# Designs tried in a protein design chat: VHH binders against q9sj74r43to173. Part 23

Target 1, 131 residues: q9sj74r43to173
Amino acid sequence: QQASIAWTYHPHNATLDLCFFGTFISPSGWVGWGINPDSPAQMTGSRVLIAFPDPNSGQLILLPYVLDSSVKLQKGPLLSRPLDLVRLSSSSASLYGGKMATIRNGASVQIYASVKLSSNNTKIHHVWNRG
Below, E stands for the ipSAE of ESMFold2; O stands for the ipSAE of OpenDDE; V2 stands for 0.75 times the mean of E and O plus 0.25 times the DockQ between their complexes.

## First folded at step 23 (VHH; framework vhh_7mjh_2)

Design ko (at its last look DockQ between E and O 0.01; V2 from the best seeds 0.00; counts 0 for: pae E 8.3 > 2, placed apart)
Fold by OpenDDE, look of step 23:
Formats: C-alpha cells, sequence, structure tokens
Structure ko (fold): chain B 131 residues (1-131), chain A 123 residues (1-123)
C-alpha cells in the first residue's frame, strides 16, 4: 500500500526515468525495486536496485543485484553486480526527510533510476519487495 | 493514447508563487494516484509529492518551498501550487501517473509525458 512507482518514457531515446516509493519495515531492512526481463511478477530473474543501511554509518546504500535461482535457494550470498540486460544509466536513493533521516520501520525511501530500454521493449515487468 | 501535459511554468522572483497544471487524457484519471517530480539543471529527478485517488497528499519533507498538490477529477487535471519559491526551485516540473504497489507487469508502453514545464526562479 505504501509502495508506488512513477515513470516517464522517452521514445526518442528509449529511456525510462522512474521514481519508486517504498517503505522500510526495520532498521536493518531492505527495499528493492527491479525489472524482470523474462517473467512478470517474479523476483527470480530480476535485475533490482536494493536500498539498505550501511552497517557502519547507517546511511542509505543503493546497489544493483541480479537475482537468480541461487538466491532463492540460498545457495550463496547475494552479491552486488552490474545489471546486464537492463542498462542502468543512473540511480540514486534518498530517505524522506533528507540526509538526516534514519532507516527505521516506516521510513520512506525513494529510488530514482534512469534505464535504457531496447527500442522494441514496450512492456516492463517490474517488481518490488522489502524485508 | 495516454497523455500528460504540464503547463504554468515561467519566470518568477524569489518569494513568488506559481501554480502548475497537468492535463491528463487517454486514461481514467480518477483511478490513478499522481505525483509531481522535478529535475533541476545538472541534477537528477526529485520527488515533490503525490496525491492518492482519495485525495490524500504527501510531500517531500526536504522541500524548502511550500507546496500543495490537488486534483480535479472532473477536469482530469492535477495541480501544483508553489509558494515562497527559491532559486533552488528552478527546474523542469513533470507530472507522473503512478502504478499500483506490488509486482506488476506493465502491458502498455510506458507513458510519455512530453517536455514538462520549466520554472525559473531568479531575481
Amino acid sequence: as target 1 above (131 residues)
Amino acid sequence: EVQLVESGGGLVQPGGSLRLSCAASGFTFSSYAMSWVRQAPGKGLEWIGRISTSGSTSYNPSLKSLVTISRDNSKNTLYLQMNSLRAEDTATYYCAREESSGSVSISESPDYWGQGTTVTVSS
């Protein structure tokens, strides 16, 4: 209920600019948004941006991940890596309240991203979750 | 065809006020939450605020200017009232249609909303 997304698509250069709005449920939690290039409404296979607190500073960190079956099966740690099939030209995240805000249950986060899509990609399967 | 057309931008002095409009067409306006976002020169997108389908509003607390978002569903129009404008409010302003929460598939092409409307705050 507290998650939404707004975007604008620029057909002249196939760029998708978006703002995702989410909410943390714990101080050590995460909020993620991404695109699944293959299947709708599935985290597995998605290319996601995950926002989480820096364990040292508590500051918001945003990193890209590729989620595959190994993640779902807990066969290994989640390793950040550049998005492959989704070209991310820029991304950032901020908490409501600005730089002085802290991650806590109920803390709102905005994830901004600019994604370069293929010229013929007019359908987007986007997913988001939190923990 | 989904269309959103922003208007009302212009040159305004610091401390001034401005009211932006967003005319929506091609979809059931009343069924969607709407947001305002902006992009200052050389900066990324910044969320300003949103209004739900029920008319509930929320705003970016980092904003220094006073903003009010409203909607008139009978006119398919979204508004952004800005008061006490500062130089840092100089940006191109865009209205945006929001999608529902949860994992979703967007079967239609992402919305193209034109050029936005530019606000310049300068003495």
Scores: ipSAE 0.056, ipTM 0.434, lowest interface PAE 2.0, mean pLDDT 85
Fold by ESMFold2, look of step 23:
Structure ko (fold): chain B 131 residues (1-131), chain A 123 residues (1-123)
Amino acid sequence: as target 1 above (131 residues)
Amino acid sequence: EVQLVESGGGLVQPGGSLRLSCAASGFTFSSYAMSWVRQAPGKGLEWIGRISTSGSTSYNPSLKSLVTISRDNSKNTLYLQMNSLRAEDTATYYCAREESSGSVSISESPDYWGQGTTVTVSS
């Protein structure tokens, strides 16, 4: 089925606001969407947001993923934290239907992200999937 | 400043157990739900589970038999007990603070994460 993306760029603080629209295909499923803020040829620093249900309560859970092994230095937050602030500054997900909405086949989800772009990049690649 | 500091990782033999700790500071720990996630080398994040402000827990069904989450609000500490560890449990383990949300239809990603502690399971 069809997914869509809406976006707004804010040049004064170099921020791109994104909203991804997708649907779940089961009550125990997931919807994932990812973006590379720096370069289409670079997998390091890619972020993927995955929305899925808490299996006991049905509460929507959203987790950010980083495709990078460079964090192995674990001597401080310096390399990880500046990179995180530059790429993804905020994210959220919501189901259509407000407080009473539940994850089920056909449930619509919106995933919002705010990404701070580096000064050189004007193109962002994205991917999505579900299961 | 919000800080989360994980500890307790290391090398363990298959079948062994570990307890990981997450020391929290810079916020009212008892007012926030907390979660554990892990990342195996070269893999994406895997949600382990969460614990509410009241101590109610929810777990990833594929991990429920292996893990127990608990919290000690008097020590501002979150715990992850892991038992019967196997090689596939080798990962970096992160604690994370959830926003204070009671809605099942709206979620923000965890707003603060620790640096992680690495668990290696090998013979």
Scores: ipSAE 0.012, ipTM 0.409, lowest interface PAE 8.3, mean pLDDT 71
ESMFold2 (binder alone), look of step 23: mean pLDDT 79; pTM 0.779

Design l1 (at its last fold request DockQ between E and O 0.67; V2 from the best seeds 0.69)
Fold by OpenDDE, fold request of step 24:
Structure l1 (fold): chain B 131 residues (1-131), chain A 123 residues (1-123)
Amino acid sequence: as target 1 above (131 residues)
Amino acid sequence: EVQLVESGGGLVQPGGSLRLSCAASGFTFSSYAMSWVRQAPGKGLEWIGRISTSGSTSYNPSLKSLVTISRDNSKNTLYLQMNSLRAEDTATYYCAREESSPSVYIIELPDYWGQGTTVTVSS
């Protein structure tokens, strides 16, 4: 399935609500979506939310990561940390089918993010990947 | 002066269809990707979809109604075909010009939009 995104903007508080639609390719895989504040279509430098299964429970986890120029997108060696340049006010993830759905090849995931935009920022560079 | 004028709105019953038009002027229409957005009462500006300069389309996957965006560059007109309309589709619909290069990796909030055309879906 091709990745897609939906958004709703709230001018009164400059909030952009985003919903990214992706799919897993394996039970132990990951799906990432984020924003690159510097350049389009590039994971490096991006502030990303990565969805992956809890190694113990298999439940969907969503964590933030800051990617830099020296780091490849890998959930293992990367340490989750709060996003800095992206004003993320809230985030969550859900599997299609609800809480009881299982992560597997072809499993659909929705990553929700609400970001605050500056008054003069009307363009967002977003990126996504999976593995 | 850039102008966008939406039309075609009105009252329609659930399950009905409606085609909106957007007349563009004041710029080279064919050189810009165009978008449709809508705003329901008390809600934010919701992205419906876009059409690139080449005619490639992308849509909001959250939409329940069936939508098709098309363009006629010879008429400087953008279209939004809506089918299987629901009450939740009630909103003011706006066409918008994308100010930058069209890309699936760019989310662009509209800078230019028209007065909008109101669609009311009610039985």
Scores: ipSAE 0.781, ipTM 0.901, lowest interface PAE 0.4, mean pLDDT 91
Fold by ESMFold2, look of step 23:
Structure l1 (fold): chain B 131 residues (1-131), chain A 123 residues (1-123)
Amino acid sequence: as target 1 above (131 residues)
Amino acid sequence: EVQLVESGGGLVQPGGSLRLSCAASGFTFSSYAMSWVRQAPGKGLEWIGRISTSGSTSYNPSLKSLVTISRDNSKNTLYLQMNSLRAEDTATYYCAREESSPSVYIIELPDYWGQGTTVTVSS
Protein backbone atom coordinates (compact mmCIF):
# COMPACT_ATOMS: atom_id res chain seq x y z
CA GLN B 1 0.00 0.00 0.00
CA GLN B 2 2.59 2.48 1.00
CA ALA B 3 4.73 3.93 -1.79
CA SER B 4 8.41 4.66 -1.28
CA ILE B 5 10.66 6.81 -3.40
CA ALA B 6 14.40 7.46 -3.45
CA TRP B 7 16.49 9.91 -5.43
CA THR B 8 20.04 10.63 -6.54
CA TYR B 9 20.88 14.12 -7.79
CA HIS B 10 23.65 15.00 -10.25
CA PRO B 11 24.36 18.72 -9.91
CA HIS B 12 26.65 19.02 -12.92
CA ASN B 13 23.84 18.32 -15.40
CA ALA B 14 20.86 19.03 -13.12
CA THR B 15 19.56 15.47 -13.43
CA LEU B 16 17.44 13.77 -10.76
CA ASP B 17 17.37 9.96 -10.85
CA LEU B 18 14.21 8.64 -9.20
CA CYS B 19 13.26 5.16 -8.04
CA PHE B 20 9.66 4.35 -7.14
CA PHE B 21 9.09 1.25 -5.01
CA GLY B 22 5.69 -0.38 -5.33
CA THR B 23 3.88 -3.70 -5.10
CA PHE B 24 1.40 -5.60 -7.26
CA ILE B 25 -1.92 -6.77 -5.80
CA SER B 26 -2.64 -9.54 -8.33
CA PRO B 27 -0.83 -11.65 -10.96
CA SER B 28 -2.70 -9.73 -13.69
CA GLY B 29 -2.48 -6.32 -12.01
CA TRP B 30 -0.64 -3.09 -12.68
CA VAL B 31 1.41 -0.47 -10.87
CA GLY B 32 1.33 3.10 -12.15
CA TRP B 33 3.44 6.11 -11.25
CA GLY B 34 2.58 9.52 -12.63
CA ILE B 35 5.20 12.27 -12.57
CA ASN B 36 5.20 15.87 -13.80
CA PRO B 37 8.56 17.67 -13.80
CA ASP B 38 7.14 20.91 -15.29
CA SER B 39 3.61 21.52 -13.96
CA PRO B 40 2.48 22.09 -10.35
CA ALA B 41 -1.22 22.83 -10.95
CA GLN B 42 -2.76 19.53 -12.08
CA MET B 43 -1.71 16.25 -13.63
CA THR B 44 -2.23 17.45 -17.22
CA GLY B 45 1.16 16.95 -18.85
CA SER B 46 2.10 14.25 -16.32
CA ARG B 47 4.32 11.39 -17.33
CA VAL B 48 2.80 8.05 -16.37
CA LEU B 49 4.86 4.87 -16.14
CA ILE B 50 2.71 1.75 -16.04
CA ALA B 51 4.22 -1.62 -15.08
CA PHE B 52 2.18 -4.75 -15.84
CA PRO B 53 2.60 -8.34 -17.07
CA ASP B 54 2.58 -9.27 -20.74
CA PRO B 55 -0.68 -11.27 -21.01
CA ASN B 56 1.05 -14.07 -22.92
CA SER B 57 4.52 -14.35 -21.35
CA GLY B 58 3.95 -12.81 -17.90
CA GLN B 59 7.06 -10.70 -18.44
CA LEU B 60 7.19 -7.21 -16.92
CA ILE B 61 6.29 -4.42 -19.34
CA LEU B 62 6.77 -0.70 -18.69
CA LEU B 63 4.90 1.83 -20.86
CA PRO B 64 5.62 5.57 -20.58
CA TYR B 65 2.89 8.10 -21.44
CA VAL B 66 2.25 11.81 -21.15
CA LEU B 67 -1.27 12.47 -19.89
CA ASP B 68 -3.31 15.10 -21.70
CA SER B 69 -6.38 16.82 -20.28
CA SER B 70 -8.66 13.95 -21.38
CA VAL B 71 -6.77 11.16 -19.59
CA LYS B 72 -6.64 10.57 -15.83
CA LEU B 73 -5.19 7.84 -13.64
CA GLN B 74 -7.85 5.29 -12.74
CA LYS B 75 -8.13 1.61 -11.98
CA GLY B 76 -6.94 -0.21 -15.06
CA PRO B 77 -4.14 0.17 -17.57
CA LEU B 78 -3.42 3.38 -19.46
CA LEU B 79 -2.55 2.06 -22.91
CA SER B 80 -2.50 5.23 -25.01
CA ARG B 81 0.16 6.31 -27.48
CA PRO B 82 2.96 8.42 -25.93
CA LEU B 83 2.88 12.15 -26.73
CA ASP B 84 6.53 13.03 -26.08
CA LEU B 85 9.20 12.75 -23.39
CA VAL B 86 10.92 16.16 -23.43
CA ARG B 87 11.60 16.25 -19.67
CA LEU B 88 11.74 12.50 -18.93
CA SER B 89 15.10 11.35 -20.26
CA SER B 90 14.91 7.63 -19.41
CA SER B 91 12.80 5.02 -17.65
CA SER B 92 12.86 1.32 -16.79
CA ALA B 93 11.36 -1.18 -14.37
CA SER B 94 12.46 -4.33 -12.60
CA LEU B 95 11.05 -6.83 -10.13
CA TYR B 96 12.78 -7.61 -6.86
CA GLY B 97 14.30 -11.08 -7.22
CA GLY B 98 15.87 -10.67 -10.67
CA LYS B 99 15.15 -13.19 -13.43
CA MET B 100 13.36 -15.58 -11.04
CA ALA B 101 10.79 -12.99 -9.95
CA THR B 102 7.20 -13.19 -11.14
CA ILE B 103 4.27 -10.82 -10.91
CA ARG B 104 1.86 -11.86 -8.20
CA ASN B 105 0.02 -10.41 -5.21
CA GLY B 106 2.72 -8.80 -3.07
CA ALA B 107 5.43 -8.83 -5.76
CA SER B 108 7.71 -5.81 -5.45
CA VAL B 109 8.57 -3.60 -8.40
CA GLN B 110 11.02 -0.77 -8.89
CA ILE B 111 10.24 1.90 -11.50
CA TYR B 112 13.11 4.16 -12.47
CA ALA B 113 12.94 7.55 -14.15
CA SER B 114 15.50 10.28 -14.82
CA VAL B 115 14.30 13.88 -14.96
CA LYS B 116 16.19 17.04 -15.83
CA LEU B 117 15.34 19.80 -13.35
CA SER B 118 14.90 23.36 -14.55
CA SER B 119 15.36 26.71 -12.82
CA ASN B 120 11.58 27.26 -13.01
CA ASN B 121 10.45 23.84 -11.75
CA THR B 122 12.61 22.13 -9.13
CA LYS B 123 9.52 20.41 -7.70
CA ILE B 124 8.26 17.16 -9.20
CA HIS B 125 4.60 16.42 -8.66
CA HIS B 126 3.74 12.77 -8.50
CA VAL B 127 0.98 10.31 -7.79
CA TRP B 128 0.68 6.54 -7.92
CA ASN B 129 -1.98 3.88 -8.04
CA ARG B 130 -2.34 0.14 -8.63
CA GLY B 131 -5.02 -2.31 -9.57
CA GLU A 1 21.47 32.46 8.80
CA VAL A 2 20.62 28.78 8.52
CA GLN A 3 23.58 26.70 9.75
CA LEU A 4 23.90 22.91 9.64
CA VAL A 5 27.15 21.38 10.98
CA GLU A 6 27.81 17.68 10.64
CA SER A 7 30.24 15.82 12.85
CA GLY A 8 31.24 12.27 13.76
CA GLY A 9 32.85 11.24 10.47
CA GLY A 10 36.14 9.37 10.30
CA LEU A 11 37.83 6.09 9.50
CA VAL A 12 35.98 2.88 10.36
CA GLN A 13 36.60 -0.77 9.59
CA PRO A 14 34.18 -2.82 7.49
CA GLY A 15 31.34 -4.17 9.62
CA GLY A 16 31.70 -1.26 12.02
CA SER A 17 29.19 1.29 13.22
CA LEU A 18 29.23 5.08 13.32
CA ARG A 19 26.89 7.78 14.57
CA LEU A 20 26.81 11.13 12.80
CA SER A 21 25.43 14.32 14.35
CA CYS A 22 24.13 17.52 12.77
CA ALA A 23 23.87 20.68 14.87
CA ALA A 24 21.24 23.08 13.54
CA SER A 25 20.96 26.82 14.16
CA GLY A 26 19.41 29.93 12.62
CA PHE A 27 15.91 28.48 12.24
CA THR A 28 13.17 26.79 14.28
CA PHE A 29 14.52 23.23 14.05
CA SER A 30 11.35 21.58 15.37
CA SER A 31 9.30 23.09 12.49
CA TYR A 32 11.24 21.38 9.69
CA ALA A 33 11.58 17.89 8.35
CA MET A 34 15.25 16.97 8.05
CA SER A 35 17.18 14.59 5.81
CA TRP A 36 20.53 12.89 5.30
CA VAL A 37 22.17 12.69 1.88
CA ARG A 38 25.53 11.17 0.91
CA GLN A 39 27.95 11.50 -1.96
CA ALA A 40 30.48 8.78 -2.68
CA PRO A 41 33.60 9.88 -4.60
CA GLY A 42 32.68 10.54 -8.22
CA LYS A 43 28.98 9.84 -7.63
CA GLY A 44 25.77 11.83 -7.31
CA LEU A 45 24.06 13.04 -4.13
CA GLU A 46 22.15 9.97 -2.89
CA TRP A 47 19.16 10.52 -0.62
CA ILE A 48 19.37 8.39 2.55
CA GLY A 49 16.13 9.32 4.28
CA ARG A 50 14.13 11.92 6.14
CA ILE A 51 12.52 12.47 9.51
CA SER A 52 9.37 14.54 10.02
CA THR A 53 8.79 17.15 12.73
CA SER A 54 7.03 14.46 14.79
CA GLY A 55 9.80 11.86 14.35
CA SER A 56 8.26 9.74 11.59
CA THR A 57 10.99 8.38 9.26
CA SER A 58 11.21 7.43 5.59
CA TYR A 59 14.26 5.77 4.07
CA ASN A 60 15.82 4.98 0.73
CA PRO A 61 14.82 1.29 0.58
CA SER A 62 18.30 0.36 -0.68
CA LEU A 63 19.78 1.69 2.59
CA LYS A 64 16.98 1.02 5.07
CA SER A 65 18.66 -1.94 6.80
CA LEU A 66 21.89 0.05 7.35
CA VAL A 67 20.64 3.37 8.74
CA THR A 68 18.46 4.90 11.43
CA ILE A 69 17.59 8.61 11.52
CA SER A 70 16.58 10.30 14.76
CA ARG A 71 16.25 13.84 16.07
CA ASP A 72 16.38 15.63 19.41
CA ASN A 73 14.41 18.87 19.12
CA SER A 74 15.54 20.05 22.57
CA LYS A 75 19.16 19.98 21.34
CA ASN A 76 18.45 21.10 17.73
CA THR A 77 20.32 18.00 16.60
CA LEU A 78 19.76 15.44 13.85
CA TYR A 79 21.41 12.00 14.02
CA LEU A 80 22.34 9.25 11.58
CA GLN A 81 23.20 5.82 12.99
CA MET A 82 24.99 3.59 10.50
CA ASN A 83 25.68 -0.10 11.08
CA SER A 84 27.41 -2.92 9.21
CA LEU A 85 29.40 -0.43 7.15
CA ARG A 86 30.96 -1.53 3.86
CA ALA A 87 33.58 -0.04 1.57
CA GLU A 88 30.84 1.32 -0.71
CA ASP A 89 29.50 3.40 2.20
CA THR A 90 32.62 5.60 1.98
CA ALA A 91 31.17 9.04 1.25
CA THR A 92 30.64 12.57 2.44
CA TYR A 93 27.45 12.65 4.50
CA TYR A 94 25.32 15.80 4.48
CA CYS A 95 22.63 17.02 6.83
CA ALA A 96 19.88 18.88 4.95
CA ARG A 97 16.71 20.84 5.71
CA GLU A 98 13.43 20.02 3.98
CA GLU A 99 10.56 22.43 3.43
CA SER A 100 8.49 23.32 6.51
CA SER A 101 5.24 22.20 4.80
CA PRO A 102 6.09 19.04 2.87
CA SER A 103 3.60 17.33 0.56
CA VAL A 104 3.37 13.62 -0.24
CA TYR A 105 2.66 14.70 -3.82
CA ILE A 106 5.97 16.57 -4.28
CA ILE A 107 9.56 15.39 -4.71
CA GLU A 108 11.89 18.31 -3.97
CA LEU A 109 15.56 18.73 -3.09
CA PRO A 110 16.39 20.06 0.40
CA ASP A 111 16.87 23.84 0.51
CA TYR A 112 19.81 24.10 2.99
CA TRP A 113 22.82 21.81 3.35
CA GLY A 114 25.69 21.40 5.74
CA GLN A 115 29.35 21.20 4.75
CA GLY A 116 29.32 17.43 5.18
CA THR A 117 31.38 15.00 7.23
CA THR A 118 33.53 12.35 5.56
CA VAL A 119 33.20 8.65 6.43
CA THR A 120 35.90 6.29 5.16
CA VAL A 121 35.34 2.52 5.44
CA SER A 122 38.58 0.57 4.99
CA SER A 123 40.78 -1.94 6.66
Scores: ipSAE 0.617, ipTM 0.877, lowest interface PAE 0.9, mean pLDDT 79
ESMFold2 (binder alone), look of step 23: mean pLDDT 79; pTM 0.780
OpenDDE, look of step 23: ipSAE 0.571; ipTM 0.822
ESMFold2, fold request of step 24: ipSAE 0.606, 0.594, 0.575; ipTM 0.873, 0.871, 0.860
ESMFold2 (binder alone), fold request of step 24: mean pLDDT 78, 79, 78; pTM 0.773, 0.783, 0.777
OpenDDE, fold request of step 24: ipSAE 0.583, 0.511; ipTM 0.821, 0.784

Design l2 (at its last look DockQ between E and O 0.48; V2 from the best seeds 0.00; counts 0 for: pae E 5.6 > 2, framework grips)
Fold by ESMFold2, look of step 23:
Structure l2 (fold): chain B 131 residues (1-131), chain A 123 residues (1-123)
Amino acid sequence: as target 1 above (131 residues)
Amino acid sequence: EVQLVESGGGLVQPGGSLRLSCAASGFTFSSYAMSWVRQAPGKGLEWIGRISTSGSTSYNPSLKSLVTISRDNSKNTLYLQMNSLRAEDTATYYCAREESSGPVYIIELPDYWGQGTTVTVSS
């Protein structure tokens, strides 16, 4: 899988602004991007942003998740957990083609995020996937 | 050892164009993805875009329409073509070597930078 990501780094507060570029593979699919704070490590603890269509309106939604061992809870403490990334301060997503764009196979999505790095660590392992 | 030397900067009026060059030495240029980064006075380091070993490019979305990155492996040279320049494009422009040639699963600052070349966009 190929990822494309643009960034701006602010050394005074160790903040990395970034834009992840992905594509959907179906009209009901999803695209996710996140960071892995412990790499190489299991995916547990990843902070992810997932873009997908609102099941009622079809509009693009971006929601934050924290993945941990409790991911098995189907009724949704994980589904309802806010993003609690100590390193994420803002995020948004948009489709290529503006507000008139439709989620479909091959539709391009941009996920924007602002992430604070550790004091001397300017290297972030990131993950992404789609379905 | 590893050296990256940028050139081609200067004074230009808004709407103008410049082509920057980056001469590489001290490493196997064709084996590394390369990028351009800029820093406006008092601002952060802004990634402009990258070019893979095979010539595939990706760009900062805010700059996509303004820039084109290319490379000539036979001359060990990286290029940045900039068009329709604006005052906000005033910055020092650096070429940079990236750690990996594969899919980008690691976001990090480049491991080697040049000294930069200054572009000033002013009426």
Scores: ipSAE 0.101, ipTM 0.539, lowest interface PAE 5.6, mean pLDDT 72
Fold by OpenDDE, look of step 23:
Structure l2 (fold): chain B 131 residues (1-131), chain A 123 residues (1-123)
Amino acid sequence: as target 1 above (131 residues)
Amino acid sequence: EVQLVESGGGLVQPGGSLRLSCAASGFTFSSYAMSWVRQAPGKGLEWIGRISTSGSTSYNPSLKSLVTISRDNSKNTLYLQMNSLRAEDTATYYCAREESSGPVYIIELPDYWGQGTTVTVSS
């Protein structure tokens, strides 16, 4: 769906800088990107950043979530919480067009993240979705 | 054993074009998505783009030069066409094998990369 991940890896400090490129499908939609620290990669177990519009201002918000089995089984509401198993040093999101851009169908979003990789970690399991 | 051999690098003037090749062996080339990565002097490893098994491509939007990735499965070869080259495109270019793509995407750093081919853009 035209989503992609650009990255730069810095071997000297094992830092992976990422930019996920996604697209909203509605003004009230969401776009999520994350990493699953487990193998094989799947949505369950992933530590994700989800971009969505602020209910009050409509501005882009980016919050962290942990997708565990409770989420899949709908045992409770999805609540934002810090990522515990992913060494996320920084994150941000922006719309193409800047802060004046509005979330709509077709609106492009960039999710930036900087992740500190474990030593000798050569595989990063990414996940993404939208709604 | 898995082997990737890049070629086609060299000296080119700003605004020039260059086509790099990557010869793959030791695995079923057509079954894997492939990517190009580069490393400029003193910089990190930068993802350029990828091509899926179906031929779908995606590129790093931060690139200033025009790039096109293609593949010829009958020759087990991956290509990187670069146009409008700039000095900042000076780097060693690597081809890499990827395991998966899509909603579940795996980035490999760098399990199966070639030795690289050097591109120097200078007037």
Scores: ipSAE 0.677, ipTM 0.864, lowest interface PAE 0.5, mean pLDDT 90
ESMFold2 (binder alone), look of step 23: mean pLDDT 79; pTM 0.785

Design l3 (at its last look DockQ between E and O 0.52; V2 from the best seeds 0.00; counts 0 for: framework grips)
Fold by OpenDDE, look of step 23:
Structure l3 (fold): chain B 131 residues (1-131), chain A 123 residues (1-123)
Amino acid sequence: as target 1 above (131 residues)
Amino acid sequence: EVQLVESGGGLVQPGGSLRLSCAASGFTFSSYAMSWVRQAPGKGLEWIGRISTSGSTSYNPSLKSLVTISRDNSKNTLYLQMNSLRAEDTATYYCAREESSGSVYVIELPDYWGQGTTVTVSS
């Protein structure tokens, strides 16, 4: 799948500002981006932000998760545990077109995150998926 | 050893164009996605865009200037074409080797980067 990550790194405070660009494939779908602090990078163990529509309003919701081995993306309900926000200082999501935009197949979503890196951390493992 | 050497920087007037090159050696160039990064004076490191091994490109939407990234695997060279340059495009530009596989993307800060080439946009 096509996706990209724009970033700006601030050496003075070791902050990494990120913008993940993804695309929904259905009105009831989800788009996820996250970071795995472990190496090698994999989905399991990742700290992930999942964007999906509010079932009542249809508005975009962004929630944090820690993905474990029980999570089977695109194969059933998302089973995860709450994300520890140790490194994530801020996050948000928006649809291209603003708040009036609707989630649909082809709808573009931007997930923003600001991550505080450790002084010796020079390698970030990003993961993403959608369904 | 992995080497990246940027070139093509210089002084250009606002509205002008410039093409930067990055000569790669010490690794299989065609097997890696490549990116361009820049750092303006007193600013952070800013991702410009990337080109995959298949030639697919993506760019930072915050850029005001028009940029195009391309690659010539036969020459182990990465290019950055910049048009409609503005004063805020003044920066040192770096090429970087990226690492990705499927739904995994690795950013190293810094990754394998060159020494950079300086672009100054001024009237």
Scores: ipSAE 0.687, ipTM 0.879, lowest interface PAE 0.5, mean pLDDT 87
Fold by ESMFold2, look of step 23:
Structure l3 (fold): chain B 131 residues (1-131), chain A 123 residues (1-123)
Amino acid sequence: as target 1 above (131 residues)
Amino acid sequence: EVQLVESGGGLVQPGGSLRLSCAASGFTFSSYAMSWVRQAPGKGLEWIGRISTSGSTSYNPSLKSLVTISRDNSKNTLYLQMNSLRAEDTATYYCAREESSGSVYVIELPDYWGQGTTVTVSS
């Protein structure tokens, strides 16, 4: 149930590799991790990566979005706009348990992202949620 | 001046255990969250874990089974206990101070670092 994060920093090119660790609460659920370098911690205005099962194949999908305040009242939990990836160089997601893993209540998911830090910024604001 | 001095590194056989210490001075140790970070040869600075002012810990999940972080505020000392060591754990291990209160809404690099202590795991 608990969310956690790990990082690896590469000083030669100022790149921060991040891994967010979350859990699903249903087999058709989602896990979202929002990255917002410019705003206080909140889901609106965040650069969000959402992990969820493909409804046809059951495969883990990771899609990037930027949420705005209008999304709070919209039907459907997925993002309303594509993510601004200016600083995000890569992303991916995987389930704990390898090829045998399935999305279910309690299933653990890892969401990876790499970001380029500016010379004056060593902090990344983030938020997370699930449903 | 803030100082962090790691000790306890050295040569250890695979399967062995080692406890690293970090002596802190020049600041109020009990008021800061603290971290351990390691760097294997040719690799990046890998976050191991963090301990809050209240003693709550969080760990890199890939390392959680191998490590335990503790602190003794009366001795201004941070500890890293490592067990079941393997060659992959060969690295320089750094003690680091968090630059803020450690908000769960902020991912941040530590503001002060020690010089590191080297752990070598080999037969």
Scores: ipSAE 0.538, ipTM 0.837, lowest interface PAE 1.2, mean pLDDT 78
ESMFold2 (binder alone), look of step 23: mean pLDDT 79; pTM 0.792

Design l4 (at its last look DockQ between E and O 0.01; V2 from the best seeds 0.00; counts 0 for: pae E 7.8 > 2, placed apart)
Fold by OpenDDE, look of step 23:
Structure l4 (fold): chain B 131 residues (1-131), chain A 123 residues (1-123)
Amino acid sequence: as target 1 above (131 residues)
Amino acid sequence: EVQLVESGGGLVQPGGSLRLSCAASGFTFSSYAMSWVRQAPGKGLEWIGRIYTSGSTSYNPSLKSLVTISRDNSKNTLYLQMNSLRAEDTATYYCAREESSGSVYIIELPDYWGQGTTVTVSS
């Protein structure tokens, strides 16, 4: 999968600004990025931001989800939940090309997030996927 | 002990090029992905890019200047080639050892040793 993440860390307030770069594979697809605060290399337990098209307008929307063992990564059955455990201070998503861009196979999406890190934690477990 | 020593910084004109080096010691260099990070005056630490153990690379798409990261495992050295430098590229540049792996990976904030190397882009 074609994905990358850029970051800027602000030592004075321990804030980590993140920009996840992903790509849609279909007009009705989704792109997700998140952090697993509990364990590395696992989707279960992750707090994720999923970007997908609004069913009515087709516009890009970004919603937060908590993935647990009972939840499959799907737009329909998942219920959006605040990411309280990740200290997410802000998040947004944009398509390359701006608001007039359309979600399609190959459409690039940027997911922005700012997270407050604990003073001594410099390790982040990232997860991402698309469909 | 683990050491990372950056070099190659200096004054360069806009549009110029510069190659930075990072000499690694105290660990098996070839076994680790490596990154470059910079900090402009008054700004935060910004991730520039990564080179994996395989030699594959990943870069920050927000960079306006052209950058290429390479490595010579026989010399335990990491390189950062920068072209078309702009004033906004003025910063102290650091190399870092990463502990990331795979499609689900760990990002660690830079662990650099030494004082970095300073690049100043100015007319």
Scores: ipSAE 0.691, ipTM 0.871, lowest interface PAE 0.5, mean pLDDT 88
Fold by ESMFold2, look of step 23:
Structure l4 (fold): chain B 131 residues (1-131), chain A 123 residues (1-123)
Amino acid sequence: as target 1 above (131 residues)
Amino acid sequence: EVQLVESGGGLVQPGGSLRLSCAASGFTFSSYAMSWVRQAPGKGLEWIGRIYTSGSTSYNPSLKSLVTISRDNSKNTLYLQMNSLRAEDTATYYCAREESSGSVYIIELPDYWGQGTTVTVSS
């Protein structure tokens, strides 16, 4: 209930548009969402987008990762690299409540992504977490 | 065509300093916020900081004492000054362009990234 996902697939260009809805648990925390191409329902190896606050302005920062179970945001997933973005055509994140929103326990965030899929992959395994 | 080209990486001794540059072309540099991000071998991306169009900066709290980001809009160049370097600062350093300058409620993933410059901190 604290997390949900909506999606639309576009077969003409093999593109999946996703919107993930999640919440922060602290004002200095993070919310991550992504897919795992290697294994169902586990975080390790997941390609994730992580939203977290700019410490001065409170503005969201959104970065891509390949996640492992031991990695905090500042140290990143073991296999993360910028080249993972080649299949991600666009992404954004926003706080619910617009200009007046503040990151806090319970603050809602939306993470949007557009992903180009291979014709060999007919299912997408979704993962998310927060800290 | 947007291009970002990092330079200034190399081998440095522990305790040393290094300034990285990011040459920007193909867009109005002064109209965009810019970021530095690094990736140590076998690790994930680590956000270093951001500089806004105003020249104000924001840093990863874990790195704040080690780094300074600046920009020269007349030369379309972004800089990262690093001091008191340690072995753990060995990484590839990337500059990135952001479109969401000035908005705290909607931000896009950086849309253009450089190929990176490698810094190795070793005796």
Scores: ipSAE 0.013, ipTM 0.404, lowest interface PAE 7.8, mean pLDDT 71
ESMFold2 (binder alone), look of step 23: mean pLDDT 79; pTM 0.791

